# Ledger of designs, part 8: VH-VL binders against Regulator of nonsense transcripts UPF2 (UPF2)

Target 1, 187 residues: Regulator of nonsense transcripts UPF2 (UPF2), of Arabidopsis thaliana (Mouse-ear cress) (f4iux6r469to655)
Amino acid sequence: RLLQRLPGCVSRDLIDQLTVEYCYLNSKTNRKKLVKALFNVPRTSLELLAYYSRMVATLASCMKDIPSMLVQMLEDEFNSLVHKKDQMNIETKIRNIRFIGELCKFKIVPAGLVFSCLKACLDEFTHHNIDVACNLLETCGRFLYRSPETTLRMTNMLDILMRLKNVKNLDPRQSTLVENAYYLCKP
Short names: E, the ipSAE of ESMFold2; O, the ipSAE of OpenDDE; V2, 0.75 times the mean of E and O plus 0.25 times the DockQ between their complexes.

## First folded at step 1 (VH-VL)

Design t6 (framework fv_tiragolumab; at its last look DockQ between E and O 0.05; V2 from the best seeds 0.00; counts 0 for: pae E 13.1 > 2, placed apart)
Fold by OpenDDE, look of step 2:
Structure t6 (fold): chain C 187 residues (1-187), chain A 124 residues (1-124), chain B 113 residues (1-113)
Amino acid sequence: as target 1 above (187 residues)
Amino acid sequence: EVQLQQSGPGLVKPSQTLSLTCAISGDSVSSDSAAWNWIRQSPSRGLEWLGKTYYRSDWYNDYAVSVKGRITINPDTSKNQFSLQLNSVTPEDTAVFYCARETGYSSDWYFDLWGQGTLVTVSS
Amino acid sequence: DIVMTQSPDSLAVSLGERATINCKSSQSVLYSSDNKNYLAWYQQKPGQPPNLLIYWASTRESGVPDRFSGSGSGTDFTLTISSLQAEDVAVYYCQQYYDTPYTFGPGTKVEIK
């Protein structure tokens, strides 16, 4: 029943409390259940992703398989979504990429994975990938830009993004989205 | 197997409108990874980019300044083609006209596919 | 507008010999962020449209023979045919797609000596 409380954790205190309680339920089976529950966060509950990421980060110290399993699932999902021929729901893609971004801010997801995802979006700068890229940047772009070890790489990616914005002749909505993402990262 | 097939008259009188059509096979005129261009070639002006039409959640056109005000490039989704209209033509507009695809598969913005070309002569 | 120039205007080369065509842009077509040169080369035979040979200054289009190569960066570019074949007789054009309007070089006519 503990996992049923996850959707209600809309504050740091609540997620921290839940995390503490969960620590007493340490089993491989329970860890798998937790990861599954976290992965299946509703597409309409993106605000939970930061808190879920916090929980994962907290548990990472004692339950090393939780972050690894979750990150793998998210990466697999990203790869599946980005290469699918069929049009997928944008909300699913956005949930995925935001989760990856939120986890990156807790250093659960390595920067390399974020850049790989971003590159994939930039390499095929189509409708959904534009949204995905911008959501990723909005989530963790500034974080990576401010980090000394990733600032140069992020700077380059942002420049490429702006180049693509102009060269690809985006519609006003997409153009604005890109610009907002850019300036959010690089005020 | 993407192909571009051009059609239209090869003779136009001065002050009239030049009209050409480019039919697309194997790709969509509304592709968000492509732009559809018109280019002309003449001995005096060489290869000259005239403009393009492309779909990015909406239809947009870019035109060369040299023909701006006289040129219209229109897509036709129902027929999967796009057209060129050049108004008020003069003998200086005489050229071989090409439609071309500007590819965007891998963030490429060069012309990887061309129509067969259409010689249009402006003469009274 | 970016102005493209080519040299020479015409080139006569013996079969099996190297042909070199130069192209210059009035401004750099190198984008610093992706370090790519927004330059393409086309081959045009009589009665045919231009055919894409090289893009990003040095990448061969699929199906293009290995004897064709592109080099250069910034404002100076070169198309090289290492061993001229009879079928290579054509006019070659460089084109920048760094910015609109897209502009082409005047072309270089390659003939067999």
Scores: ipSAE 0.014, ipTM 0.573, lowest interface PAE 7.7, mean pLDDT 91
Fold by ESMFold2, look of step 2:
Parts: structure tokens; C-alpha cells; sequence
Structure t6 (fold): chain C 187 residues (1-187), chain A 124 residues (1-124), chain B 113 residues (1-113)
């Protein structure tokens, strides 16, 4: 019942209130249901991902299996989607990678996973992988660039991104997308 | 009810460009839950997927390697249709050409709706 | 490219009897993340476009009679017509949509004995 309110949580206050109410439903079955509901966020409601990530971060101390289950599901989905080259809806791939990026900003997803995802896209920098890489960078690239522990690695990845843009024959839309992502990370 | 109606010439001379259109009724060519495909059928190759166009926040095209470089598939949102252009045709391109809807939203990637077919003969 | 094969090339079956068509893919079309087989079956009658019968290997499209069923997983798939009717005389194709380019089997012609 409380899970039906998730799509309506379009503010910090709304998601925080739902999170408090959900703390009273602390059972294994309810935790699995919550994770599935979070994972199945509508692809047309990407603005919800930050609020969902905030909920996960808040629950992480008292319901430790929620972040671990969600991160594993997202990682498994990414690994399957990257192996499915031009298959699957691009919106599904964007939902996946933006959620990973939002969770990284809340310290739920480790930076190593983000760099692994980015590397996978750069290793085959074509079609959907271009859009996925750029969406990941737009979501958490500046966060990682500003963090001392990850600044060097992020800088190296951005250099690779720009080299690929310059040597691949990208159309104007994709070239602009790459440039925008780059400058959002390094203003 | 969604319907696909094909049009275009049935005879094309070698080295010229084959041009077909597929008009959509009951759906939109810019639907983010569909993709718009061309498939051909001939005795020598059987059914052969040629490529698709689709809208997902922007327009995308995927083309079969066998015809990449000769093929263009264009949407026309004002007329709610999509077209096939196949350049530099030879008699080996003689086939029945079909347009088809791929319902790819969520996880569906099969062809649930086909046009009536257009026999295109490449001959002098 | 994923190569699709079908057997037999042609099949003659008595009215009311079972027809069985096999399809094999050169690599698995089972997607581990959703546990679905990306395999469809089409029926094509003379002078008509193909018509969708089965998707996800075993799910019938709406309006398709119950006598049509699909089975199999991974690389091996079967279309079964449990009781052949006169209107089932057609060519049947399998198709993978696991990866592009989408590829079709060569077809199996089903006839009445």
C-alpha cells in the first residue's frame, strides 16, 4: 500500500515522510517488495531517482539488505544490457545508469562500479553506449571529479571520452552530447 | 486499430534508387513504444531484416550490415509515415518489401504488425 | 549474426493430427536478466505478409487458436500444431530478436496429406 505512494514523492519532504512510515514495515517480505518497487521506477519519471536514492540512503543503517539488493540488481542489469548491444529500449538503459549515478552521489554505489560501467561503455563507444556514458557523467561525473579520491581517475576517463569523440565519426547530436557531458564535469 | 499501408513503384532500373513509403494509421511514427522496420523476402535470401527507425527522446536508425551504406530509412512526422531508400540496386535486390511495427516498449521486440507488401522488380 | 535453422523444410500432416516444427539458433537467445527467450514464430499464407503467432518462445498472440503452442529454451525451440486444420496450410518461420540484425529461419512448409 505504501509502495503505491512512491511515484508521487516529488520532494524531499514527501520521500522523507514515506521513509519514516516504511520503517514500521520492517520485514523481509516488505524489504524485497520495496527494492522491487524502487528498481521498477517508471522510465518516464527519472526525476524520482534522486528521491528514491535518498530513501535508500536513509534506510541503509536500519535495513542493510535494501541497498545491497538494489545495487546488485542494478549492476546485474547493466552487465546484461551492455552485452545486449542494440537490443533493449534506450530509456531502460538510461534509467539503469542514472539510478547507479544517483546512488553513487549518496555513497551507496561505490565509485569503482561507476568507473567499471563507464569503461564498459568507452570500450565499445557506439550507438546506445554513447548516450549511456554521457548520462552517467551528467548524473555523477562532477561529484567524482570534485572528490580527491577519484579526481585523477575521472580526469583520465574524461580524456579518453574526448579522444573517442575526436577519432570516431559521431553525428552532430552525439558530438554535442559528449561535449555537454564533458563540460558539466569540468566547468 | 493500427494499420500499415505501403506505396511505391514496383519496377526500378538497375543502379537507380528504390523508394517505398509506409503510412501509419492508429499509431504515431514518433511513438516511444514502437520501432518502424523494413524487411524483404526473396527466393534466394528468404526473409531478411533491413533496418529500422525509432524515436526515443531523439531519432535512431539501425541498419543491417548487408545493406549499410546503401539504405536510408526516414520518418516523416507531418505525414505520419516512414520511407525506405535503397541506392544502387541490382537484380539481386528484387523482392517483396514489407514494412513492420516492432513493439519494443518495456521488453517487446517482435513484429506484431506488417504492411501488405510491395513487389519490387529490378530489371532493365 | 545469429543463424536460425528450421527442420523439416516441408511437412505433410493429416487433418486433425499433430504437426511439429523445430527451430535452432546458433547461439542462445535466452536473456539471463529477465529469463525470457527472444524467439517468435510467424505464419505466412500465400500472397500474404507474415502474421505473428508466438512471442517469448511460448506466449500466443491474442486471437491465435489454442492449437498453436511454442516450447523450448536457449537454442532449441518447437512450434506444435496439436490438431491441424485446413486453414493452417502455410509456411512457418521462427525469428530471433535477441540481437540485431534480427534473423529468420528459412521456413517450414506445412501441407495436408
Amino acid sequence: as target 1 above (187 residues)
Amino acid sequence: EVQLQQSGPGLVKPSQTLSLTCAISGDSVSSDSAAWNWIRQSPSRGLEWLGKTYYRSDWYNDYAVSVKGRITINPDTSKNQFSLQLNSVTPEDTAVFYCARETGYSSDWYFDLWGQGTLVTVSS
Amino acid sequence: DIVMTQSPDSLAVSLGERATINCKSSQSVLYSSDNKNYLAWYQQKPGQPPNLLIYWASTRESGVPDRFSGSGSGTDFTLTISSLQAEDVAVYYCQQYYDTPYTFGPGTKVEIK
Scores: ipSAE 0.005, ipTM 0.529, lowest interface PAE 13.1, mean pLDDT 87
Fold by ESMFold2-Fast, scan of step 1:
Structure t6 (fold): chain C 187 residues (1-187), chain A 124 residues (1-124), chain B 113 residues (1-113)
Amino acid sequence: as target 1 above (187 residues)
Amino acid sequence: EVQLQQSGPGLVKPSQTLSLTCAISGDSVSSDSAAWNWIRQSPSRGLEWLGKTYYRSDWYNDYAVSVKGRITINPDTSKNQFSLQLNSVTPEDTAVFYCARETGYSSDWYFDLWGQGTLVTVSS
Amino acid sequence: DIVMTQSPDSLAVSLGERATINCKSSQSVLYSSDNKNYLAWYQQKPGQPPNLLIYWASTRESGVPDRFSGSGSGTDFTLTISSLQAEDVAVYYCQQYYDTPYTFGPGTKVEIK
């Protein structure tokens, strides 16, 4: 019943209320059910990702298996999808990468995983991977750029992105998307 | 239900641009659960996928390497159709051209609906 | 590119008997994350477009008769017509949708003996 309320949690108050209620569930089975529900967020419901990430961050202090299970599932999903150039799973790729980015801002996903994802996209600079990289940068790029421990790596990645834009002669939509992502990180 | 209706000239001269249109009824060209494909069929090459266009918050296009640089597939949301333009045609481009819908939600990426086909002959 | 091959090139089968068509891909079309084979089968009759019969290697499209079945996994696939009817005379194509460019087999022609 509690999990049926997840899609309706479109405010900080609503997700925090559900999180508090969930803290009373003390079983590994219920925690696995929650992780699966969070992971199976519809690919079109991107507005929920920040709230789900907040819930995970709140629960991380007392239920360490929740963030670890979710991060593992998201990493596995990214690795399986990044090399699928032709699949019409762009929405799934965007949902995946934005969730990773939201969790990175709560320090649930380590910055190293984010940089690995970004590098994989830049190594195979396809239409889908351009959108995935730009969505990742839009979600957590500024956060990583402003952090002292990740600023240098972010600067290097952004330089590579801009070089690829120039040498690959992208169409106007892709070129604009890359420019928007770059300047969002370095305003 | 949903139907695809093709139109365009059946005879094109070498070096000219081949232009075909596929009109969609019963579905939207901007449906986020579909992709719109062009496929051709010839005795020498068999069935050959040429490319697709699809809408997922933005428009995307994928093209086969064999025609990349000569091909453009464009949606027209106002007329609910999509088109194929193939530049600099040669007699080897002579084929029956089909438009096809690719079904698109989690785990569904196959051609469930095809247009009637258009025979295009490239000859002087 | 993933190369698709089919065998035999042509097959003559008597009415009511079993027809078996084989398809092979140059690399696996099994996706480990969803455990699905990205393989479809199409039927094409003279003067008509291809018609979808089977998707996900073994799932029958709505409206397709029970006599059609698909099997196989990875790189080796089979289309079976359990009891050939006169209307089944056609060319049958396998197609992978695992990666672009999408590729089709060369076709297998099924005729009445």
Scores: ipSAE 0.029, ipTM 0.626, lowest interface PAE 8.2, mean pLDDT 88
ESMFold2 (binder alone), look of step 2: mean pLDDT 92; pTM 0.934

Design t7 (framework fv_tiragolumab)
Fold by ESMFold2-Fast, scan of step 1:
Structure t7 (fold): chain C 187 residues (1-187), chain A 122 residues (1-122), chain B 113 residues (1-113)
Amino acid sequence: as target 1 above (187 residues)
Amino acid sequence: EVQLQQSGPGLVKPSQTLSLTCAISGDSVSSDSAAWNWIRQSPSRGLEWLGKTYYRSDWYNDYAVSVKGRITINPDTSKNQFSLQLNSVTPEDTAVFYCAKEYTDYLYFDYWGQGTLVTVSS
Amino acid sequence: DIVMTQSPDSLAVSLGERATINCKSSQSVLYSSDNKNYLAWYQQKPGQPPNLLIYWASTRESGVPDRFSGSGSGTDFTLTISSLQAEDVAVYYCQQYYDTPYTFGPGTKVEIK
């Protein structure tokens, strides 16, 4: 099927072509199958997330249920992962948060959800939550910092991030990760 | 009641792959409230956690950095078991290996296998 | 990685007397969201796997005698055997399960005087 070609769509042209072909097979059942395929992207295939997000953004204008279903599934997954420190591997948490961040850049994920995810990680700024927060900021932090609607909230979050880095005894890897994320968002 | 039964060779040559299996009874390897771990014990390193596999809508693995790149932990749902493969072994990998169940709400090891002494020697 | 240390390395206690084992973590194992210490204690007898005694620093596993108790919070933890019995001769290990890799203390041997 067309969905078997999703993992091979490693360029803008390839994903756009598949998106066009998918429009000819539009049905409620096919839309649910597409959402499931997009959500089940392998945790090792982070390079696909931007292309999948582009496809969702393209389809959003005529198939509102696709972005709605995907965003809900990602939010539910994040809420499950953030409270389970040792039950989930880091790769799964990174895939989840980077997909949320990529979708945010296409305005499919609302900024409010991104800020909720950041707050959850900053409220318990230890272990995987440090990596998750930094990956989210690296993916969409600059986009949110540049946007007039979100600049103030982003500035506040970045201030909290740097304060936590300075008062907590982070190891060198974690400290570097936080600094890289911060300076990627603003000088 | 949960029981874990280990099997596998007790002798492995240097540079070869160490392979062990842990059979589960009284629970499912795909239980979303469990994780399945491998731990080894040697005089030089004491008790050392190696990694785990667990099911949460999809299969996941976590591995200790000391063995990351050499280790694979795989579930087998049809046989209700999970296995350990450790590549490129050296005499320093000589240890008693244990499989252990971790319960997600508790995150500690409530059930252990009987242990398997694996000697890495030519 | 969280480093676990135990003291003493070994102790000899008379039957019926109190045994006390200490465990320290290099960083806090108290999880702020649920206010629990992710610290367990295991007993290991020769030729056997470790056996769970205590979890969440102070909760006794079902079937474990009430002479075993755990206490402490954050980085400093204690396992107490209030009245040592002959069957309590073993090596005792603390373990943190706050973060991966899960790490164990080096163990404390408990012997009869």
Scores: ipSAE 0.000, ipTM 0.449, lowest interface PAE 17.2, mean pLDDT 85

Design t8 (from t6 with heavy chain E102D T103V G104Y Y105E S106I S107L D108T W109G L113Y; framework fv_tiragolumab)
Fold by ESMFold2-Fast, scan of step 1:
Structure t8 (fold): chain C 187 residues (1-187), chain A 124 residues (1-124), chain B 113 residues (1-113)
Amino acid sequence: as target 1 above (187 residues)
Amino acid sequence: EVQLQQSGPGLVKPSQTLSLTCAISGDSVSSDSAAWNWIRQSPSRGLEWLGKTYYRSDWYNDYAVSVKGRITINPDTSKNQFSLQLNSVTPEDTAVFYCARDVYEILTGYFDYWGQGTLVTVSS
Amino acid sequence: DIVMTQSPDSLAVSLGERATINCKSSQSVLYSSDNKNYLAWYQQKPGQPPNLLIYWASTRESGVPDRFSGSGSGTDFTLTISSLQAEDVAVYYCQQYYDTPYTFGPGTKVEIK
């Protein structure tokens, strides 16, 4: 019943209400079911990722296993997908990387994991990896650029991104994606 | 490649604590892709899962309700092993105890490697 | 808790013949989001720990002979040994890993007729 309302939580108030209700029904079994439901968000429901990340951040203080399980599942998924070039994988890759980025803004995902994902995409800057890198930067790049502890690392990553744009055979769509991502981080 | 080796006493008196250890080779007890379980087997109860410990940025435990008040499963990263402590034992706790690894996703577990088993008899 | 049952309690099969073991769960172990059945099968020979044969209801563990196969979905599952060998004399257990506590069936003893 409660988890069936999760896909309908399209506002801060709705997700916060569900989070409060969940706390009253808290059990280890319910926590595992919640993590599974959050991880299996539909590939087309990217607008839910920020709300799901907010819920995880709220629950993190009293239910440490929720953020730990979700982050591990997302990291495992990224590692399994980063080398696959099939067209059918692109939506799953974008869902994965955007969820990682949203959780990074709540400090649930450490910045080091985000930089590892970004480096993997930049090391093989072709195909889906261009879209994945740009989606990651659009999601949390400005957050990392504005944080004193990650500003230098972000500046270096953005410099590499622009260099790759200039030396690779990017089509106009890809070139525009890179420029948009860059200027979203450094307005 | 992965091997689980059990050690501990085969005889425990009623009301005392049952203590067993499972030493791991070929994998790390702090591996984030595995969980470490204790399972017992008796003619009356069959195969019964007792609980597990696992590492995901921090250590977590999950225990069967039937033993939750009496059981502790602890990892030892320095020796690459994990232990079982079961308090206030009765003759009904007499069983063959197995340690086992479960894998796949954090929330799911099928047991791909098992220890050799330890028969523990609870009698005076 | 999810309760697992098996039938028959014991089965006598002639060498080279087919053995069929059934397993039922008290509730579905099929997860709708990934369409997987959270069900495993184990073989236990006298004096040994259980040995994993099948996971995800139908995926054979590495090193397990082709004569072992699993089928079924939801609440009803079957383990089939297509041509029984002498070394297959054992007790066979199903296990659900849909939810904790993980639970096992009571076992089916397979003997040579």
Scores: ipSAE 0.000, ipTM 0.478, lowest interface PAE 15.6, mean pLDDT 86

Design t9 (framework fv_tiragolumab)
Fold by ESMFold2-Fast, scan of step 1:
Structure t9 (fold): chain C 187 residues (1-187), chain A 125 residues (1-125), chain B 113 residues (1-113)
Amino acid sequence: as target 1 above (187 residues)
Amino acid sequence: EVQLQQSGPGLVKPSQTLSLTCAISGDSVSSDSAAWNWIRQSPSRGLEWLGKTYYRSDWYNDYAVSVKGRITINPDTSKNQFSLQLNSVTPEDTAVFYCAKSPEYYYDSSGFDYWGQGTLVTVSS
Amino acid sequence: DIVMTQSPDSLAVSLGERATINCKSSQSVLYSSDNKNYLAWYQQKPGQPPNLLIYWASTRESGVPDRFSGSGSGTDFTLTISSLQAEDVAVYYCQQYYDTPYTFGPGTKVEIK
């Protein structure tokens, strides 16, 4: 029953309350059920990702399995989808990458994984991967740019992105998308 | 308990399509915690994983690079089974083919915990 | 692809004695985020499919006798049968599930001396 309340947790207070109640159900089976519920968030419910990431961050200190399982599932999904060009996969790719970005802001996803995802998108600069890279940058790019330990690598990635935008003669929508993401990270 | 049963022709001519089916009992092919695999075994090459199909909100496939481009693995939810199609076969595709279940999520018990009985497929004119 | 190798190709051991099989991966199958080795061991008898013995390098599958144990980490792994029984005559395979394509070792045949 606690997991049925998860889609309704659209505020910090609501997700924090559910997280506290969940702490009383500490078993491996219940942790696996929670991870599956979080991972299978509908691809149209992007507003939930920040709250789910907050819950994972809160549970991470006492339930180490939860962040590890979720991060692995998200990384596997990214690697499975990054080379696919079919339009039907774009919503799933965006949900995936935004969840990775939200978890990065709580330090659940390491910066190295985010940079690996960015590199994969820049190496295969297709219309879908441009959308994916820009969604990732909009979600956690400013956080990474402002952190002393990641500022240099982030600056290098942003420079590569802008260079590719100029070399590849992108259409106006894609060009605007890249510029918006760049200046959101580096105003 | 889960059981996997294979069916399909034992003899296929070169250049034709090899088609095998694996019927599942004791679990659903659309189970969100399972992946459904095809593996082949030959005396000269040993065990070779070919690919898998799995359900995670939508159906997905992963294929080994060695067969990518001529392989298709498809689920059939109405019959609770999944199939293998391998195009343009050669005598080198002669092998015992197995279907097998694995968990799709790394936190589950891993490895292929249930296997079909195996089907010897000979590619010969 | 991750290439798996096994040694020896075949092994003859007396009943009640220890059998040791080695497996090596061409790259590490240890995942740093969960600190688990993505390696499994299988037993195969003639005319039968492989049977899962061990997963996560050292965890025994339900129903597997405690004489079977797995050890190792990263790239080097060992399957040990502490006291070989007649029913243990089989070919043993290691397998990585760290990344696709999943790959198997060439197998080690265990027979009675």
Scores: ipSAE 0.006, ipTM 0.488, lowest interface PAE 14.0, mean pLDDT 85

## First folded at step 4 (VH-VL; framework fv_tiragolumab)

Design a1 (from t10 with heavy chain S57Y; at its last look DockQ between E and O 0.07; V2 from the best seeds 0.00; counts 0 for: pae E 7.2 > 2, placed apart)
Fold by OpenDDE, look of step 4:
Structure a1 (fold): chain C 187 residues (1-187), chain A 122 residues (1-122), chain B 113 residues (1-113)
Amino acid sequence: as target 1 above (187 residues)
Amino acid sequence: EVQLQQSGPGLVKPSQTLSLTCAISGDSVSSDSAAWNWIRQSPSRGLEWLGKTYYRYDWYNDYAVSVKGRITINPDTSKNQFSLQLNSVTPEDTAVFYCARDHYSEYAFDYWGQGTLVTVSS
Amino acid sequence: DIVMTQSPDSLAVSLGERATINCKSSQSVLYSSDNKNYLAWYQQKPGQPPNLLIYWASTRESGVPDRFSGSGSGTDFTLTISSLQAEDVAVYYCQQYYDTPYTFGPGTKVEIK
């Protein structure tokens, strides 16, 4: 019943309220159900990812298994999708990578995982991976670039991205996508 | 207003290099919002995109596979122009050559040079 | 490469009447990320370079008369001249800029009937 309200949490206040209410329903079974519900966010509801991430971050202090389970699921999903070339999976890939990125901004996902995902996309710099990489950068690239601990790594990744844009002779769409992502990270 | 002015010879011998220049006014060859293209037109091949040069924190070139290995497009920031070099030309390369700009807002070719007929003949 | 085709090859229309030109791409030029069709239409008169009329399949270039309109999505596109004028006699080309190399249609010659 409570989890059915998740799709309606389109503000910070709503997600915070739901988070508080959820705390009173704390059980291992309920935590698993929550993680499953969060993971299965509709592909068309990407705007919820930031709020879901906020909820996870809030609960992380008292329910340590929630972030760990969710991050593991997202990582596994990424690894299963990264090599798939089916156009049908692009929305799933975008949802996955944006969720990872949003969680990174709350320090739930370690920066190392984000860079690993980015590297995987750059190593196989194809259409889908270009979209995934750019979406990841749009989500948390600037955050990582502005962080003293990760600014150098992000700078290097952005340089690689720009070089790959030329080497792979990207079409105008993807070229522009890359440039925009770059600009968002380094305004 | 953006203007493109083409210059170069209209006659080239087989196996020689075709060279054209496109002078830009009203925009910069190093604009990060524009790309500078060469297109040719012939009755046999229609309109054919050859390649482009553009600046995005660095200089980049894209070439059509059909002319790759023979084509070079170079920007000249000092003169605000860009050039076309096509090596080892044959009569099949005879065409009207156009320089053109595409802009990030449209990606279509919004400004064109006046065109230069280049005839490859002995 | 994306192959562009047009129909008809030539079109004769009476003054004031509607002219319709079709363009087809061998693959979709609709980009899912921005939901835009990377398709342009050009008008070319003898001795002149092509002149941009429509971009993003349906957006008119500045200065282009209202009688010109573009429609379509994916692989099928149409240029319409609602009321043909004498100055509209020209060859019209569609062009995709979805992927390199950029490719043009073979052109449609529009004449007055």
Scores: ipSAE 0.044, ipTM 0.597, lowest interface PAE 4.3, mean pLDDT 91
Fold by ESMFold2, look of step 4:
Structure a1 (fold): chain C 187 residues (1-187), chain A 122 residues (1-122), chain B 113 residues (1-113)
Amino acid sequence: as target 1 above (187 residues)
Amino acid sequence: EVQLQQSGPGLVKPSQTLSLTCAISGDSVSSDSAAWNWIRQSPSRGLEWLGKTYYRYDWYNDYAVSVKGRITINPDTSKNQFSLQLNSVTPEDTAVFYCARDHYSEYAFDYWGQGTLVTVSS
Amino acid sequence: DIVMTQSPDSLAVSLGERATINCKSSQSVLYSSDNKNYLAWYQQKPGQPPNLLIYWASTRESGVPDRFSGSGSGTDFTLTISSLQAEDVAVYYCQQYYDTPYTFGPGTKVEIK
């Protein structure tokens, strides 16, 4: 089946080819299978997230339930993880938030969801939430900072981030992570 | 074949620091598929998870709240080991200490060290 | 913390007969996004570390005999030894890995009657 090829799509040409082939399998059952396969991207293969997001964006014009279902699953996963400490290794949280960020750059995830996720991490700015916030910013922060519709809101969030860094006594690793994320967004 | 070999002193005086080392063969402490745990066992507490260290894009530590502030777990990539330091020990810290691996495919503890009885007394 | 309890505290079973050990968690250990129960069972013999038997509540670890099976979901779990063998005399622990701190049950001793 074509879904077995997903993990091998490590270039734009490969994901585009698979996307074209999958267009001819336009049934509700096949669309649901695709969403599950995309959601279950291997946690160790973060480079695939941009290619999967590209496929979703290409299919969104004719298969509106694919992006809506995927975004709902990712949002539900974020909400279940944000309050739980260490039920899973950090990589599951990073995979989740980077996928949300990649989909935001392709206009599949609305910026409002990204800001909601970022706010949730800033509201409890400790432990894994610091890493999650920084990974979100690394993925889509500059995109949102440079977009006229979101520049002001992103600037406000970056100001809050730096205030929290300055008043919390972060260890050197996390302090560096915050600084890198900030200056990546606002070089 | 993954094997975990523990070392460290079996007797520690109160208020001192307990220090143990777990040597890994058949896997890497920096594996992005594994996490490296310390667990202790005593009659009063039973089996008690203490914390873990692992590498995912960077190094992370997670510690049990019961020992937070006293515990440090450090990887040593050059020796393929990880260590436990538990500060300010009391006789109630007397236990058999185990190191253990979990793997992302199941997260359960699939490989354990042989155990080290650590007695805290004067 | 998620509190794990086990019953009975000890169990005496005739050779070849069925042994049943129950485990309860104070909170659900079923993760809704992947539909997996984050529960494991371990066997421990004197002087040895615990040995993994079951993970995801019902999946046998490699090399574990077919007579060991796990069942249950959410908060209620069971380890069954379908035909007790002499080498099965041990203490059995359930353990949740849904949320940190990871916690273990108090153990169930299984003896030959």
Scores: ipSAE 0.050, ipTM 0.641, lowest interface PAE 7.2, mean pLDDT 89
ESMFold2 (binder alone), look of step 4: mean pLDDT 93; pTM 0.952

